# Designs tried in a protein design chat: VHH binders against q9y6x5. Part 297

Target 1, 379 residues: q9y6x5
Amino acid sequence: LPPKLLLVSFDGFRADYLKNYEFPHLQNFIKEGVLVEHVKNVFITKTFPNHYSIVTGLYEESHGIVANSMYDAVTKKHFSDSNDKDPFWWNEAVPIWVTNQLQENRSSAAAMWPGTDVPIHDTISSYFMNYNSSVSFEERLNNITMWLNNSNPPVTFATLYWEEPDASGHKYGPEDKENMSRVLKKIDDLIGDLVQRLKMLGLWENLNVIITSDHGMTQCSQDRLINLDSCIDHSYYTLIDLSPVAAILPKINRTEVYNKLKNCSPHMNVYLKEDIPNRFYYQHNDRIQPIILVADEGWTIVLNESSQKLGDHGYDNSLPSMHPFLAAHGPAFHKGYKHSTINIVDIYPMMCHILGLKPHPNNGTFGHTKCLLVDQWCI

## First folded at step 13 (VHH)

Design V77 (framework vhh_8dlx_2)
Fold by ESMFold2-Fast, scan of step 13:
Parts: C-alpha cells; sequence; structure tokens
Structure V77 (fold): chain B 379 residues (1-379), chain A 125 residues (1-125)
C-alpha cells in the first residue's frame, strides 16, 4: 500500500484567523494531528506564485510564476488568471504531481490547484478538473475522493483548491469581524465535510492530509491609495502588474522612469531590479520587470481610480498578516504537536519524503519540518 | 420575475439636485450588490457606483463629490442622490443588479445580470 497525500488549500487564510475565530472541525483535525502556526510565504505574497512554490519548493525567481500578471518581452506573451494555460509559464520548474507520475509510476489527481490543468514538461495530472470558479467545494471533494478510491495506477498525490476566504477577505476586509466570522464558519464546515467524507470512504486512517494556504490578508482602505498617474505619464511605461507590487516596463530610459517614481509616495518603495532586497529572492528571472514598486502594508496602487479592495495581499513576506498556517493529519504526522513557523518552500521536500519521492533541487530545508513527522528525529 | 424600475428622472436646471429611485422586486434585495450606471447621448456606459449588501459604497472617482448612493432594504429601494448637476450629466440612468466577482489574482470584475429600462435625466434650462 503506497503512502497517499491530499494537499488542500483555502486561498487567503491568514494564520491569526485561527486565534480570533472558532474552528471546531479544524481544531478536532489539529488535536489529532499537527499545526504550524505561521508559514512564511515567498515574495510576492500572491496566489499563483505561492501555490506554485508549495508544490515545487522554489522561490518565484526560480520557478518562474513571479506574479499573478506577467509579461515576457521576447515572446510577447501575457499571463493572467484568465490566460494561464500556456506551458511556457510553468515549465521553469517540476511540480510534485509531475515527479509523482514520472518517478514512481503513480497517478495524481487535482481539483483546481493552480497549474494542474496545464501540461508541464509534457505531463498533466492523471485526473484533473479544468479551472472553473463556479464548481462547488462538494463537487471538487466528490471528484478527489472518487479518484483516491478508484484509480489504477493508484492516486498517491491529490490536490484540492478553494477560493475562500480570499474572495471575501478582498470584499469585506479581514477586520470585518461579522462578515468574516460567517465566511470562516463556512470554511470550517467544509473541513468537517472533508473529514467526514474521508472517514465514510475508509480513507481517513491511511491518508495524509495537509490543509494550508498561500497567503494571508491585510486591511485596505479608500483612504490609503497611491495614484500612479500623479507620478508618471502612461506614455513612459507599460504596466505589467499594478498592486500592491507594480511591475513597470519602461518605454524610455529606465533611469528617467525610476527618477519620476522614486519620491512619488512615502507609502511605496521603488526598486530597480538589481536593487530589490536580497531577502525577497525576487531578482533572477526575466519575467521580473526592470522597475518594481512595493506598496506599504494596507496601501493600494491605482491608476486615477477607486478601489473596491477592502483587503489585499502581495505585500512584504516578513509581515505576519501575509502568513498562512499549515495543519496536517495522517500516518506520517505526530498527534497533538504544534510548531511555530516554517517556510512555504519547506512543504515540498516534506511532501516528497512522505511520498518516497526524490525531490528536484529546491529552496526548502527538510530539517525545518522534521518535528512534524513520526519517522524523524525532532532535534 | 426580477424587475428593476427606475424613477425620478426629468428635466432639471444646472446646479440643482435630483434623487433617483430604483424599486426592486422578484428577488431577495438585501442579498445583492446594486449599481448605478449611466449613458450620455452618443457615449458608452459609465459606471457611477455601487452599494454592497453589507452597505459598503464605492464610486467612480470622477463623480464621487457629486453623488451619493444609498439603499433601503426594508422597501427594496436603491437611491442615487445627485448634486450640482451639469449639462454633461444629461444621460439615461440605469439601476442594475451586479455581482462583484473576485478572481484568484485578487482582481475583481462586475457581472451585471439584471438592468432596469432606465430613466432619462436632462440637465438644461
Amino acid sequence: as target 1 above (379 residues)
Amino acid sequence: EVQLVESGGGVVQPGRSLRLSCAASGFTFDDYAMHWVRQAPGKGLEWIGNIYESGYKFYNPSLKSLVTISRDDSTNTLYLQMNSLRAEDTAIYYCARGETVWLRSGEYQTKFDYWGKGTLVTVSS
């Protein structure tokens, strides 16, 4: 019986939501499993980059999904969440489902995890759902559990992605306790449904389950806007990504564009690509534009317009508000163990160990997750 | 069954104020975000603003100082208060039900599913 792993992401689940709201189902999961209170994600703290970092163990500059909106100057290709199917964008890394299928002759299954509906290195997840936000959590869960129980070669790695609480975090802001409590209660109920389904199907005792997220959420305001049009005319640059990390492709001399931007707002840092702080690990990729603007926490960059974002993410990855959590349960994991922090890139080598896969070179450190695992020394 | 009926339009002199109403029926009004959109003669649709089911309000920055959107969920009515009307405010004003869809990228799109027939506002002497 080969080891099996289900990786679940609730997009935008800020770590401290666990301390500020009640999660009876998630707490029962954690009681018999492990909790990592903070996961330090990669910069930029956005959906596509961090989801790909979880499954590759790489910084964004290394795996090539450097933003939710990208442009390649050589090929003239554009990436967005409505234009994410070109393998070109994903081929700079090998995600774990590809390794699982090619290295061990096992199957992978995917319900909407970013990249799983794209052939990467000519390999697509054995079972997958094309991304469609209208598909319910229950339908995604039904497909994943069906594939886990009825596959040959066996599905040993499965992923499940859900858009909440990110969508509601953007809509209401994370400080809207009334609306966020309702949203998070529904998430907890979905976790209860997940556990119950796995128990009913006889999967619970032998399946490793990781519940995590890609980033957190911070409170934004219509009073905290940076109007880029007040800094520079549109004729001087092409905008590749806007907020809270703006990606600027100059149409004139780079230094001239930089000089127009560098003192425009006290709430925004302006970097030439080579001056981006080393701690971000966000420099060594052609998809990172010549000038990057980084807004301060809670500030939104706009083009002479309002913003309906009451919450956002993408900010500095040192900010606790940007951090998700990780909870796990199953035969590979200790019971009732709590750990303070890991890096999001550490998840990949841990998952490779659980599945018995040889990890591709990566930026994670297996030692950081050893204390979570029953077959490892916690020192 | 879903109906949105605008009222309160007409001829108004420059510099004056006008309040438009939108009576909604056939759905649970307090579950939906509501929008005001206008179309001036010979121009495209211009979004004025919206009000979420939560009561949060967002406005077109070009119009923010000139308009106020409100709702009365007890009467299923959406309002647009317009002040200091100018000739360029002459337009057909539409009430619309719209869902703000939040994408995985954190960007948003408004999808309108029902529109009123509009009410004409003419700003002239």
Scores: ipSAE 0.680, ipTM 0.838, lowest interface PAE 1.1, mean pLDDT 93

Design V78 (framework vhh_8dlx_2)
Fold by ESMFold2-Fast, scan of step 13:
Structure V78 (fold): chain B 379 residues (1-379), chain A 125 residues (1-125)
Amino acid sequence: as target 1 above (379 residues)
Amino acid sequence: EVQLVESGGGVVQPGRSLRLSCAASGFTFDDYAMHWVRQAPGKGLEWIGNIYESGLKFYNPSLKSLVTISRDDSTNTLYLQMNSLRAEDTAIYYCARGETVWLRSGEYQTKFDYWGKGTLVTVSS
């Protein structure tokens, strides 16, 4: 009876894939729903930061997940893919599943969305799966649909995360038409399976479903490497994050480190923390390091090594190659409506509205998503 | 059952070329990426490069101008061609099978599951 929402992420689904490949199942989904052609994500354009921005409506400097690798100088803690379960890293914001459980006496369910297997402000998703990349999409979908139908209090917010096409985008690069075609067809088939499962269970007409992604992908090359070891010796700094945004913690005078880096390559910008462009909203957090290097699109920063990355992301969020899309279907959404662009932080207040939740203060603007919703006036 | 057998090592003079071979058996060779790794006396392991099942190649940038990796799937053989050998290229050279795993962070890991016993290359007069 209460409104229900399923939020699905296909990691690394670049927006213009929709124009360059055929997606019959996704197109059928969009035909009876809405499409936002471009979602402008937050900087840095990486998995953990953008997934947390979707569910909090906050810029990275505000929610505290500022990269996929982080260091906190006060506590001496390090964050990485292998230790992402420490609540310390996640506690600077309140994600929507926590709000859902605390405001409405409702349950949340999660199949591997970043943060959902972590107790945040002493609250963990009511039903969740610990992250394990070997678990199939089918098993994740089976658990989510089971929880949507068989829970008390009722599951009203559910999340489903899938690693593709990001892994294949990195391995092959987005310009590999043959391999990307195969990968994207499999994703479209998974979308078909999702829709068919929801129809079979009688959920389709009464469930709001959002399909989106955290970022895009750009083509990289062995011919576009920036060797950081040719700029500066390792003894002068600690490396917190490498590519395409390097996070540098100086062991000597910050100005000396900056001077060694600032003109080393024409294919990266070097910023002192206070000089990071305001448009990135990437400055006001202790986890942002004193010096940040931002590689130009398609360039990879390395430490006297090759890179096997033929595709990557993390680049400037103004680049269309970094943008995902958003498609949605359900009773809250118009049918057959196309919208050009929203900010990724706008998704959170829209989802709060659909679920009847009071949003925590956030950087999104509800007005940007009003035209998607049947219960809103749009001019 | 899985075996990797390196051959072609020995004593070579500086400035000469040498080709190493690795004979693979006990698995479907053309389904796997293959690597060359070396270890100089008293040093750690140094990755030379790899070749994917597709034929796509990646090299250590320090060695890129000096080496070429190739494979012959019809004979289940991996090759390392080395040119302009220097005394510092003296090392035990290993053939290895390795899988590249892509993490959601966008980073990757190479997991080596099988190694040959190595072949010694000594560069001296």
Scores: ipSAE 0.537, ipTM 0.778, lowest interface PAE 1.7, mean pLDDT 92

Design V79 (framework vhh_8dlx_2)
Fold by ESMFold2-Fast, scan of step 13:
Structure V79 (fold): chain B 379 residues (1-379), chain A 125 residues (1-125)
Amino acid sequence: as target 1 above (379 residues)
Amino acid sequence: EVQLVESGGGVVQPGRSLRLSCAASGFTFDDYAMHWVRQAPGKGLEWIGNIYESGKKFYNPSLKSLVTISRDDSTNTLYLQMNSLRAEDTAIYYCARGETVWLRSGEYQTKFDYWGKGTLVTVSS
């Protein structure tokens, strides 16, 4: 027709929330679809890196969005949430919406997914909304569904991004059951609205829908702070990213900076770039700084200040608290199937298969997701 | 209209304690985070701390041992208790309503939308 896919992200939706809170609308979605209980995301477990890994199937060192704050020593450019529109940062990979538009005379649509309001390899999503956090979920949903029904060439790949429960997870911490219960109920209601809108418009039966997230959330505390200023003077380095993974660009000898930092706190690990654990796949990119500090789960790195973060993410990707889930429904997916774990990079080749696209070389393994799909052998 | 009115300032001797109050009106007080900010003569604004609608409190680490922030939602009043006052605590003290905005990067920004006119505290012997 060709096949159609809507990819939805609720930022910071920790997998464990599904066990501790009630989601009647999400559970109805899962009952007639599939659930992956844990998605092992890429390191660093941050928003921009993991959203780009979902749509490229690449580790951060390969796709080039290696943090939410980055510096490129060759061009002297800086990347941040407020300065993310330069195509330079996104051009080290080809996201699925670009592949979708270039292979089959198809359109893509996007409501706020990171990177979709940027031309990448001179190709921008056919329909998109410039990022604006004040735009309601309903307005994003209205635009996506309009584009799915009223486009030529047809929209076959669509994305929808929502900032919660990440913002509330940071504000309240994931262990604040009263406030998190309220936030998560609102998200479940938005999922109900999504399903109802797709049914009303006659899209539901023939559309593949994936609901996932980029990372989880862990509890932080004002009692678990690492004051970097207590260990090293700011004149010795340029700080590129702070917490919970600090990216350090030395202004003096690298070994001297390393020696000042290595005994700074028992609650962080200090790595020279070459010594970053191989399992992180976080070494082979010029945007990864010469020294990386990795805080222990629940610890916040600060510069002689307090932190209002009662929850945070960015920690070691082996931590279950950092893992999101994946739920899916549609003609490509089994009904009532539950799977334990996939890697976040596995989502990309699965989506390419569903859409009939030839994937670019990637770090995902199609075999890890084949049991979710009706057209695959899994006994 | 939104109004924030500070009171309790004045001349105090070093080593003494002082409690400032901020009376809020024109909005649902218990829905908002409230802040204390000060400005010493010839210096910039210095954030003292805040208290969320949930009652959770955050302080400037340099001042944490010297101050306590509290609120009474039944009377729409914010308080700043200051202990062991020193000459460098001489400043105009402002009550402010502030929203902590969480960016998708996980970083945050505090946006102050309403301020009181301030109350002067002079620490002098």
Scores: ipSAE 0.678, ipTM 0.840, lowest interface PAE 1.1, mean pLDDT 93

Design V8 (framework vhh_8dlx_2)
Fold by ESMFold2-Fast, scan of step 13:
Structure V8 (fold): chain B 379 residues (1-379), chain A 125 residues (1-125)
Amino acid sequence: as target 1 above (379 residues)
Amino acid sequence: EVQLVESGGGVVQPGRSLRLSCAASGFTFDDYAMHWVRQAPGKGLEWIGNIYESGSKFYNPSLKSLVTISRDDSTNTLYLQMNSLRAEDTAIYYCARGQTVWLRSGEYQTKFDYWGKGTLVTVSS
């Protein structure tokens, strides 16, 4: 049978957690597999954008999921976590499960990875679960493993998404050692359950498994707030996204709105769209608003309100606190190999190689991940 | 049966301090975030602040310098300490149990499932 791959995401799993907490099950996984210590994600360092970059190999400006909250001025459509099912938002790229289903006689399976419950280019994951945060990790794992073993055409690409440690990272902040220790131990136990289930079902020896995340988490504070209302009245603009990257749609002249905002806070950069730094690769898409505000690490933008976020993400993708890790195990991967860093867009061409798929044009570089693979040479 | 019972209200002179209490029963108090909310005569509800089960506290920015929220999990009691009371602080003060739900977007929403009947605070000379 063709090679199989299970891609697992634990939302908001900051790379440095691996050094500050004990993960016996994850450590056993890595011992016979590979670890990439830091994955440099795309800007903005948010859930929907980075999950779509993992499966397309594209920067956000290219795949079109440019934020967790978006507005399209031509169609007047709005995107949010509770309104993410319109194919319009997802159709600017071709994710790997679509390619997998179209290039060979193969199936894909998905337990709640962002976009997998949406038909993209008229193709939806062969097996999927509609997003529902109340569904347990156990139920998601049971469905994925059932589909991996009992499908024709065979499931060769499967995804599994879990909301933690992101939710707890927001609630407690990543510096809350006591509460984060408890949360991360539960995640490590889930990794143990995953490995045990795959072994019990006879899948472990022939399945490639990637465990990764979309972003990290940084400590926020009630003492580090930027009150947008102190600089500009609500009547001058429509707010499309707030924090830590604010997307501003002016209701008056753009230059007038920019001038009111540009010196609002020493802890926030204000950009006209055309002035957004090239290194962000965050400019060439109509869904990126005319003015973008970028808060400094650990600062929260508010509208004359408190924020209950003790942790957040979305900040500059060069910040180590925003980086996840990648661990992998299976017949495609070396055993006991550690790698320092890759770009999150590099995951897509690596996965295509493992599955024998021809990748769509992408921003990843296969050479960056070849040292992880048994059929490749590092030099 | 979940019960929240506020106490400590009454008539207070401007500039003075007052401490309100909320006695909780019928649930595991130390597993829940607790909130204070007030309603001035002829006005809508105004959120004062909350305290998570972890002890983290969040306040309405307009009130932060005037109030302190605390909890005693050993006695299932929530407190609101108010200082420098003004005539505009005259209101019915409610204790509420809330659950904060964190979405994939990193945004949050609070759902209130139980409320006390309130205690009246009148600031008058």
Scores: ipSAE 0.696, ipTM 0.853, lowest interface PAE 1.0, mean pLDDT 93

Design V80 (framework vhh_8dlx_2)
Fold by ESMFold2-Fast, scan of step 13:
Structure V80 (fold): chain B 379 residues (1-379), chain A 125 residues (1-125)
Amino acid sequence: as target 1 above (379 residues)
Amino acid sequence: EVQLVESGGGVVQPGRSLRLSCAASGFTFDDYAMHWVRQAPGKGLEWIGNIYESGNKFYNPSLKSLVTISRDDSTNTLYLQMNSLRAEDTAIYYCARGETVWLRSGEYQTKFDYWGKGTLVTVSS
């Protein structure tokens, strides 16, 4: 039978939640599979960039989804959560579902993963759902499992995306143990539902399943705000993205804007594009604006307003609070193996290997994930 | 029938304090975030602050030193405590129920579905 893979993302699932809360269903999944304790994501540590890095194996400067809000100066186009359907934004890379469909006679299926409801290089996922946050996890799961069992050509790659615990992480903050415990228990129950559904349909023993996330979450506060209006007038720049990484497009001299911002707050670093640290791999793309502001962990950039964010992400990718985990189960994976850390870009070449696909050039290193796989030597 | 009824408004002298109440009925009060919003004569709506079902509170930074929001879920009542009142605080004060929706981007939007009729606060000597 051809190898099959289901990639599941729970948005904003911070790695250390696994150590601070009980996950009986997820722990049963891990017991007979593998766990990577920390996945080092790409900068900026945001939803759209990291979801696209998982499925392309590329840094944001290479795949072109460089933020959740973007502006392209050449085409005058704007990207946002509510305006993400233009193929222009996604065409700088080839995601795995496109490669899967173009190599051999294969289909892909998608329930809400970012980019899957967009034709990319004139190829859209064979089966997909248009993004709608109101659609239940159960409906997403029902569609994915139907497509995995009843498709010609066969669905060999499937994705499933869920918005929690990110929404609740923002609302309550990750340090609200009472509320986060309720949210995370609900997610564990959804994982139990997923496993039960796959077993009931006879898919469980022959399907590779990866459960991961795009980023973590850190505690924010009304006492940790950076007000840009105290440092610079709105007439001097266009704001492309705000917090915790602000993207500034100057309307006047770039040096004058930079000088107004560079001493604005001791809790924010101000970079000219060419001075952005090389370790971020966040420089070589026209969608990255001329001045980038990076807030310190837990600080929120605002424009003379309050922020209701008690949790946020987007911060420096070296921060453990920004890291998700990866758990996997299936015929390709060892049983009961724990690994400390991989890079989020390493997931793509591993998935290509499992599916027998030739990966497009990417920033991942297959060697980093070899110990997870039964067909590879680790010692 | 969902109802929000504000009370406690009236004429108050500058520098004094006033506490407004909002009595809620017709829904499970402890499941919802509640907001205070005001409108001064001839001006637009100004958000004062809110309190989530969790008890977490957020304020308009321009008003933070003036106000405190609290709730009593046992009596389905929302409160706004105002201190050091000034003439510019003269407004109709509204109690509102609002749903805060968190987007994939991490941004949020508040949608108000029910409003009280408001209570007038006049700050004058």
Scores: ipSAE 0.711, ipTM 0.856, lowest interface PAE 1.1, mean pLDDT 93

Design V81 (framework vhh_8dlx_2)
Fold by ESMFold2-Fast, scan of step 13:
Structure V81 (fold): chain B 379 residues (1-379), chain A 125 residues (1-125)
Amino acid sequence: as target 1 above (379 residues)
Amino acid sequence: EVQLVESGGGVVQPGRSLRLSCAASGFTFDDYAMHWVRQAPGKGLEWIGNIYESGDKFYNPSLKSLVTISRDDSTNTLYLQMNSLRAEDTAIYYCARGETVWLRSGEYQTKFDYWGKGTLVTVSS
C-alpha cells in the first residue's frame, strides 16, 4: 500500500500549553509516537504565512504569503481573510498537495487548510471543502476519513484545519486559565475523536498522522497599546497591515515617513525594508512593504481605537510564546521519542520523504527531523 | 425570550455623575460579552464600551476617562457609570449583547444580536 499522511493543524496552539494543561488523549497519542516540544515558526508568526510554510518548506519571502493582509503595488490587488482565493497570491510556491497529485498520480484531500480551496499552478486539491468557519470539526473529520477510504486514485495526503485554540486565545488571552482550560479540554476531546474514528475505520495502523500548529499566542492588554495616529498622520501613508507587524506604504518620501515613525514608541521597532533583521528571512519579496513596524511582545498597534484582543501573535519568531509543537504517530515514526526543536520549514521535506515525493527546493533541513523517523539513522 | 431593560436615565445637571443599569433575562448572562451603545439626537450609534464574561473591559478611547462599565453576574445586571456629564452626552443609552467573531487573521467583528429599548439621558440645566 502506498504511504498515507494526515496533517492536522489546531490554529494557535502554543507549545507550553502541553505543560500547563492536561491532555490525556494527546498524551496517549504521543506515548506511542513522537513529540517535538517546540517548532520555530517563520516570521511573521501569523496563520496564512505559517500554514503555507508548513506545506512548502519555504520562508514567507519565498512563498509569497507574507502576511494575513497584503498589497501588490503592480496589480493593485489586496489580500485578506475575505478574498484569499485569488491564485495570484499562492502561485510563488508549490504546496505538497500539488506535488503529491503531479508526481505520484495520487489524490489529495483537504478540510479547510489555507490554500487548499485555491487552484495553485492550475492544480487544486483532488477533494476539498471551501473555507467555512461554521463547519464543525466532526464534519471535516467525516469528509477526510471518507476520502481516505474511498478515493480513486487513492488519497495519500490529507489535511485537516481547526480554528481553535486561536480564536479563544485572541478573545481571552493565553493567561486566562479558566477559559483556556475549557477550550483546550475540548481540543483534547477532538483529538480523542480523531484517533477513535481512524481506529474504527481500520486506518490507524497504516496512516501517518501529524498534529501541529502554525504559531502560539501571547497575552495582550489595553495597557499595552501603541497608537499609530500619535506618530504619523494618515495622509502620509497607506496602511497595508496593522498589528503586531504594521506594513506601511509611504505616500510621500520614504525617509520622511521613517523619520516620523522611528522614535514614536519604545515598544516598537521601525525598519526600512533593507534593514529588517536577516534572521527573520523577511526582505526579498515585493509584497513586503517599504517600512515595517514590529511591536514588542504583548504590545498592540492601534489607530486611535481600543483593542479587544487579550491575546495575539505575529511577533518575533524567536519568542517561545510564538512556538507551536508537533506530535506524530504512524508507521514512519518512532514510538515514545521526544525531540526538543525543529524549524517549521523542516516539516515539508520530512513529509515529502514519508510520501516518497521529490521536494521542490526549500528552506528546510531533512537532517533536523531524521531522528523522528524509523527508516533513518539517528545518532 | 431574551430581554434587556435599561434604567437610570433622566435629566442631569452638567458636571454631575449618573449610573445606568441594564437588567438581563432569558439567557445565561455570565456566558456573554455585554456592551453599552448610545445615540445622540440626529446622530449615529456610538459604541461606549464592553465587558467580557471574564470581566475584562474595553472602552471607546474618546470616552475612556468619563465612563466605567461593570457587571454583577449574580443579579444578571450590567452597569454604566458616567462622570463629568456634558451637554453632548445627551443621548438614548442602549444595553446590547454582542457576538464577537474572531477571524483567522486575528481581527474581529462584533455583531449585536439583542438590544434593549434604551434609556434617555438629558444633560441640561
Scores: ipSAE 0.332, ipTM 0.696, lowest interface PAE 2.3, mean pLDDT 92

Design V82 (framework vhh_8dlx_2)
Fold by ESMFold2-Fast, scan of step 13:
Structure V82 (fold): chain B 379 residues (1-379), chain A 125 residues (1-125)
Amino acid sequence: as target 1 above (379 residues)
Amino acid sequence: EVQLVESGGGVVQPGRSLRLSCAASGFTFDDYAMHWVRQAPGKGLEWIGNIYESGSRFYNPSLKSLVTISRDDSTNTLYLQMNSLRAEDTAIYYCARGETVWLRSGEYQTKFDYWGKGTLVTVSS
């Protein structure tokens, strides 16, 4: 029988939450599995880009989901939460569920992972749920486990997405110990429910399970705002994305817009597209706008308005506050092994190896994840 | 039934202070974010600010130095303290219950589900 993998994401689960709060269910999972303490995500450190990088092994400039709000200058199309189902946005890469279905005549199942309710290269996940934030974790888990046990061809790759702790991280900020403790305890209880459900159904011993996240969270403040309206008049540009990475499409000369912005705030870096640091791998895509503004950690860009964000993400991917973790358990993984850091793009080739799939060309390095796996020699 | 009842409005002289109250009933007050919104004569609605169930407060930046929002969960009462009142503060002041919904993108939307009938504040000599 082919190997099986369940990939679980808790949106916005900052790596150092593991050190500052108690997670009895997650710690039991890790005790008999592996933990990667920090996963260095891709820039920008946002939900849609990083979830797609996990399943493609590609930087954002390569897979085409470069932000949560995008504009494509060639086609004149706009992307936002309201129209994320247009295949155009997702077709610059081949996610793992598509490869899984095409290489071995296997099925995939999905509970709300970004992109799984979209036909990509004319292929949609064999079983999926349309995105709806009102659907409980319990219902998502029930569907995934039903599909894992009752599918032909067999479901060998399954995904499960949950919006917390991201929503609460934005609302309360990661430094609110009282409220974040309550939220994170609920997540730990959901992890306990997941493990118990898999055990009751006879799946636990033969299923590979990865628990990870797309990004972390940093503390923001009403005292750390950058008012873009104080820098430049609205008539000079079209705003494609605002905070903490602003995407600027000039309506006048690009150099003139750049000159109005470049010295506006000491807490914001302003880049012409060709000057974006190479380490971001955020330059070679038509959806990346001619001018990008990058706020310093904890600063929010606004348009003469307040922000209710006490926490945010999207910042420089070198910041530890932006990093998630990765924990895994199953027949492919060592027991009781801890690793310091991998790149988020390394997850894809590791998952392909576990499933016996030939990976598409990608930016990950399989060698970075070798020490996690029982069938590999780690020196 | 959910009820929101504003009080404390009236005629007040420029430069003076005024505190508005909103009495809430028919729901668990301490589970909800509460907002103040005003409407000047012949103008649209202007959001003043809100207070979360956690106590976090957010204000319209044009009004932040002039107002303070507070709540007393033991009496199910929302307050708006206004200082240094100006003629342009003449408006009907509404208490509203609103949920801030956090989207997967990290953006947010406020959905107002209940409003009071408003209390009139007239700033004149």
Scores: ipSAE 0.674, ipTM 0.855, lowest interface PAE 1.3, mean pLDDT 93

